# VHH binders against DNA primase DnaG (dnaG), part 7

Target 1, 371 residues: DNA primase DnaG (dnaG), of Nanoarchaeum equitans (q74mb1)
Amino acid sequence: MAKFAPVQYKYIIKAEFEIDGIVDREDIIGAIFGQTEGLLGMELDLRELQKQGKLGRIEVEYKRVGNKTIGTITIPTSLKAVETSLIAAAIETVDRVGPAKARFRVKEIVDVRSSKREYIRNRAKELFVQLLSKTAPDIEELRRELEEAYYSKQLIEYGEEKLPAGPLVEKSDEIILVEGRADVVNLVKHGILNVLGMNGINIPKSVVELSKRKKVTLFIDGDRGGELVLRNLLAAGADIDYVAVAPPGREVEELTNKEILKALKSKIPLEQYIKNLRISINNDENKEKYKELLSKVFDTKKAIVFDEQFNIIDEKPLEEIDKLPSAYGIAIDKILDNETYAKIKGKYQLILALDSNVNAQERVITLKDIQ

## First folded at step 5 (VHH; framework vhh_lunsekimig_d3)

Design B60 (from A3 with E110D)
Fold by ESMFold2-Fast, scan of step 5:
Structure B60 (fold): chain B 371 residues (1-371), chain A 122 residues (1-122)
Amino acid sequence: as target 1 above (371 residues)
Amino acid sequence: EVQLVESGGGVVQPGGSLRLSCAASGFSFSSYYLYWYRQAAGIERELIASISRGGETNYVDSVKGRFTISRDNSENTMYLQMNSLRAEDTGLYYCAAKSYTYGKNPQLYDYWGQGTLVTVSS
């Protein structure tokens, strides 16, 4: 037998046999080689395949039961599935071992690589889940990172909280307040050097103190987050003079030079901004209807309930306001106070009053709003 | 600490005058709507007068022409000048500073004084 490197077997043929005679392992192996000789052509001759190392050693396990020999054979192969199946079928044609009748039946062909493929499948799934949980950076993200790195060199730190600021914050009589560092970078990038950033919705003491001695424009995003920042600034005692708003759905950090300049030129006084927020964006016809309803209820000591088309449904004295039905809206001939609000809360979508001193969940419109 | 302190209350005869002051510490009036409220015996606290950041004033009918609200942002102080005082004006007077964001979800940020007593009696 020639010496050669170990062969990587791909399949194992397992077959059962029953032989009507007393035979040994060598007899069985000899019959397999002899009886299959020439059946599959020279390329698939079992003896030659074994010499070439493509067929492994035939293992035989058997027991003798009376005058019979019963057992199993195991044959490893490095051949492809088709060739292995042909050899397995050829083995089933062995009908004698010496003078004894024999029957061989393949019970299975084992793919020895199946366990490694199972591991690869499971491990690949785990690694795929890990990759899906990580957001890959895109071109816009890389662009923002580069811009921040470049323009951050022009920024200073302001106050005890080390807030991001443009270099002219102290020297300028006017400052532009923005929510965050990215907003500061974008404004500095576009030549606005009197900008000061805040740490989100928490209002730093340095911002409040600076606001008392400077003209302050709050520059906010065109969303609800900007309104929250304004509320927090006012609650902290900041002195805000003007409000500038980015276009709807746009953030200050992404604005172009033209958008920034347009927003700053369109800045409005704080009081006008608050007044505009208080007044519905509804058309002039609705505002005139509010004025009409307030005029009708004025000096009557009554409340008037109306539908979505502003048609009066019912009216009662203010003492009986709790007896009025739920509807689209109510107009009252008094300043909306906590006692009155408690009686009407949740019953109307719109409240019209002479004035208000309560924080209502509903939209409240007063004489001051209508002018 | 944030605080509003009222002063100027006292006893006065009908037809007399008083000037109430409200001084803020710990925050600035400049961005706030400023209000005077009155609480009389047996009556809920009611809004008497208001002044916007822009100086627009509003009064309840019972004090129109007699009371004048004003603000001085540089001194962080608000005033209520009360003339032609009547027995009905007797009560505890509170100053308040309130900030609104209006629209769909209006928010009220408010600071209140402790009150100053005004007694109109003969």
Scores: ipSAE 0.000, ipTM 0.119, lowest interface PAE 20.1, mean pLDDT 78

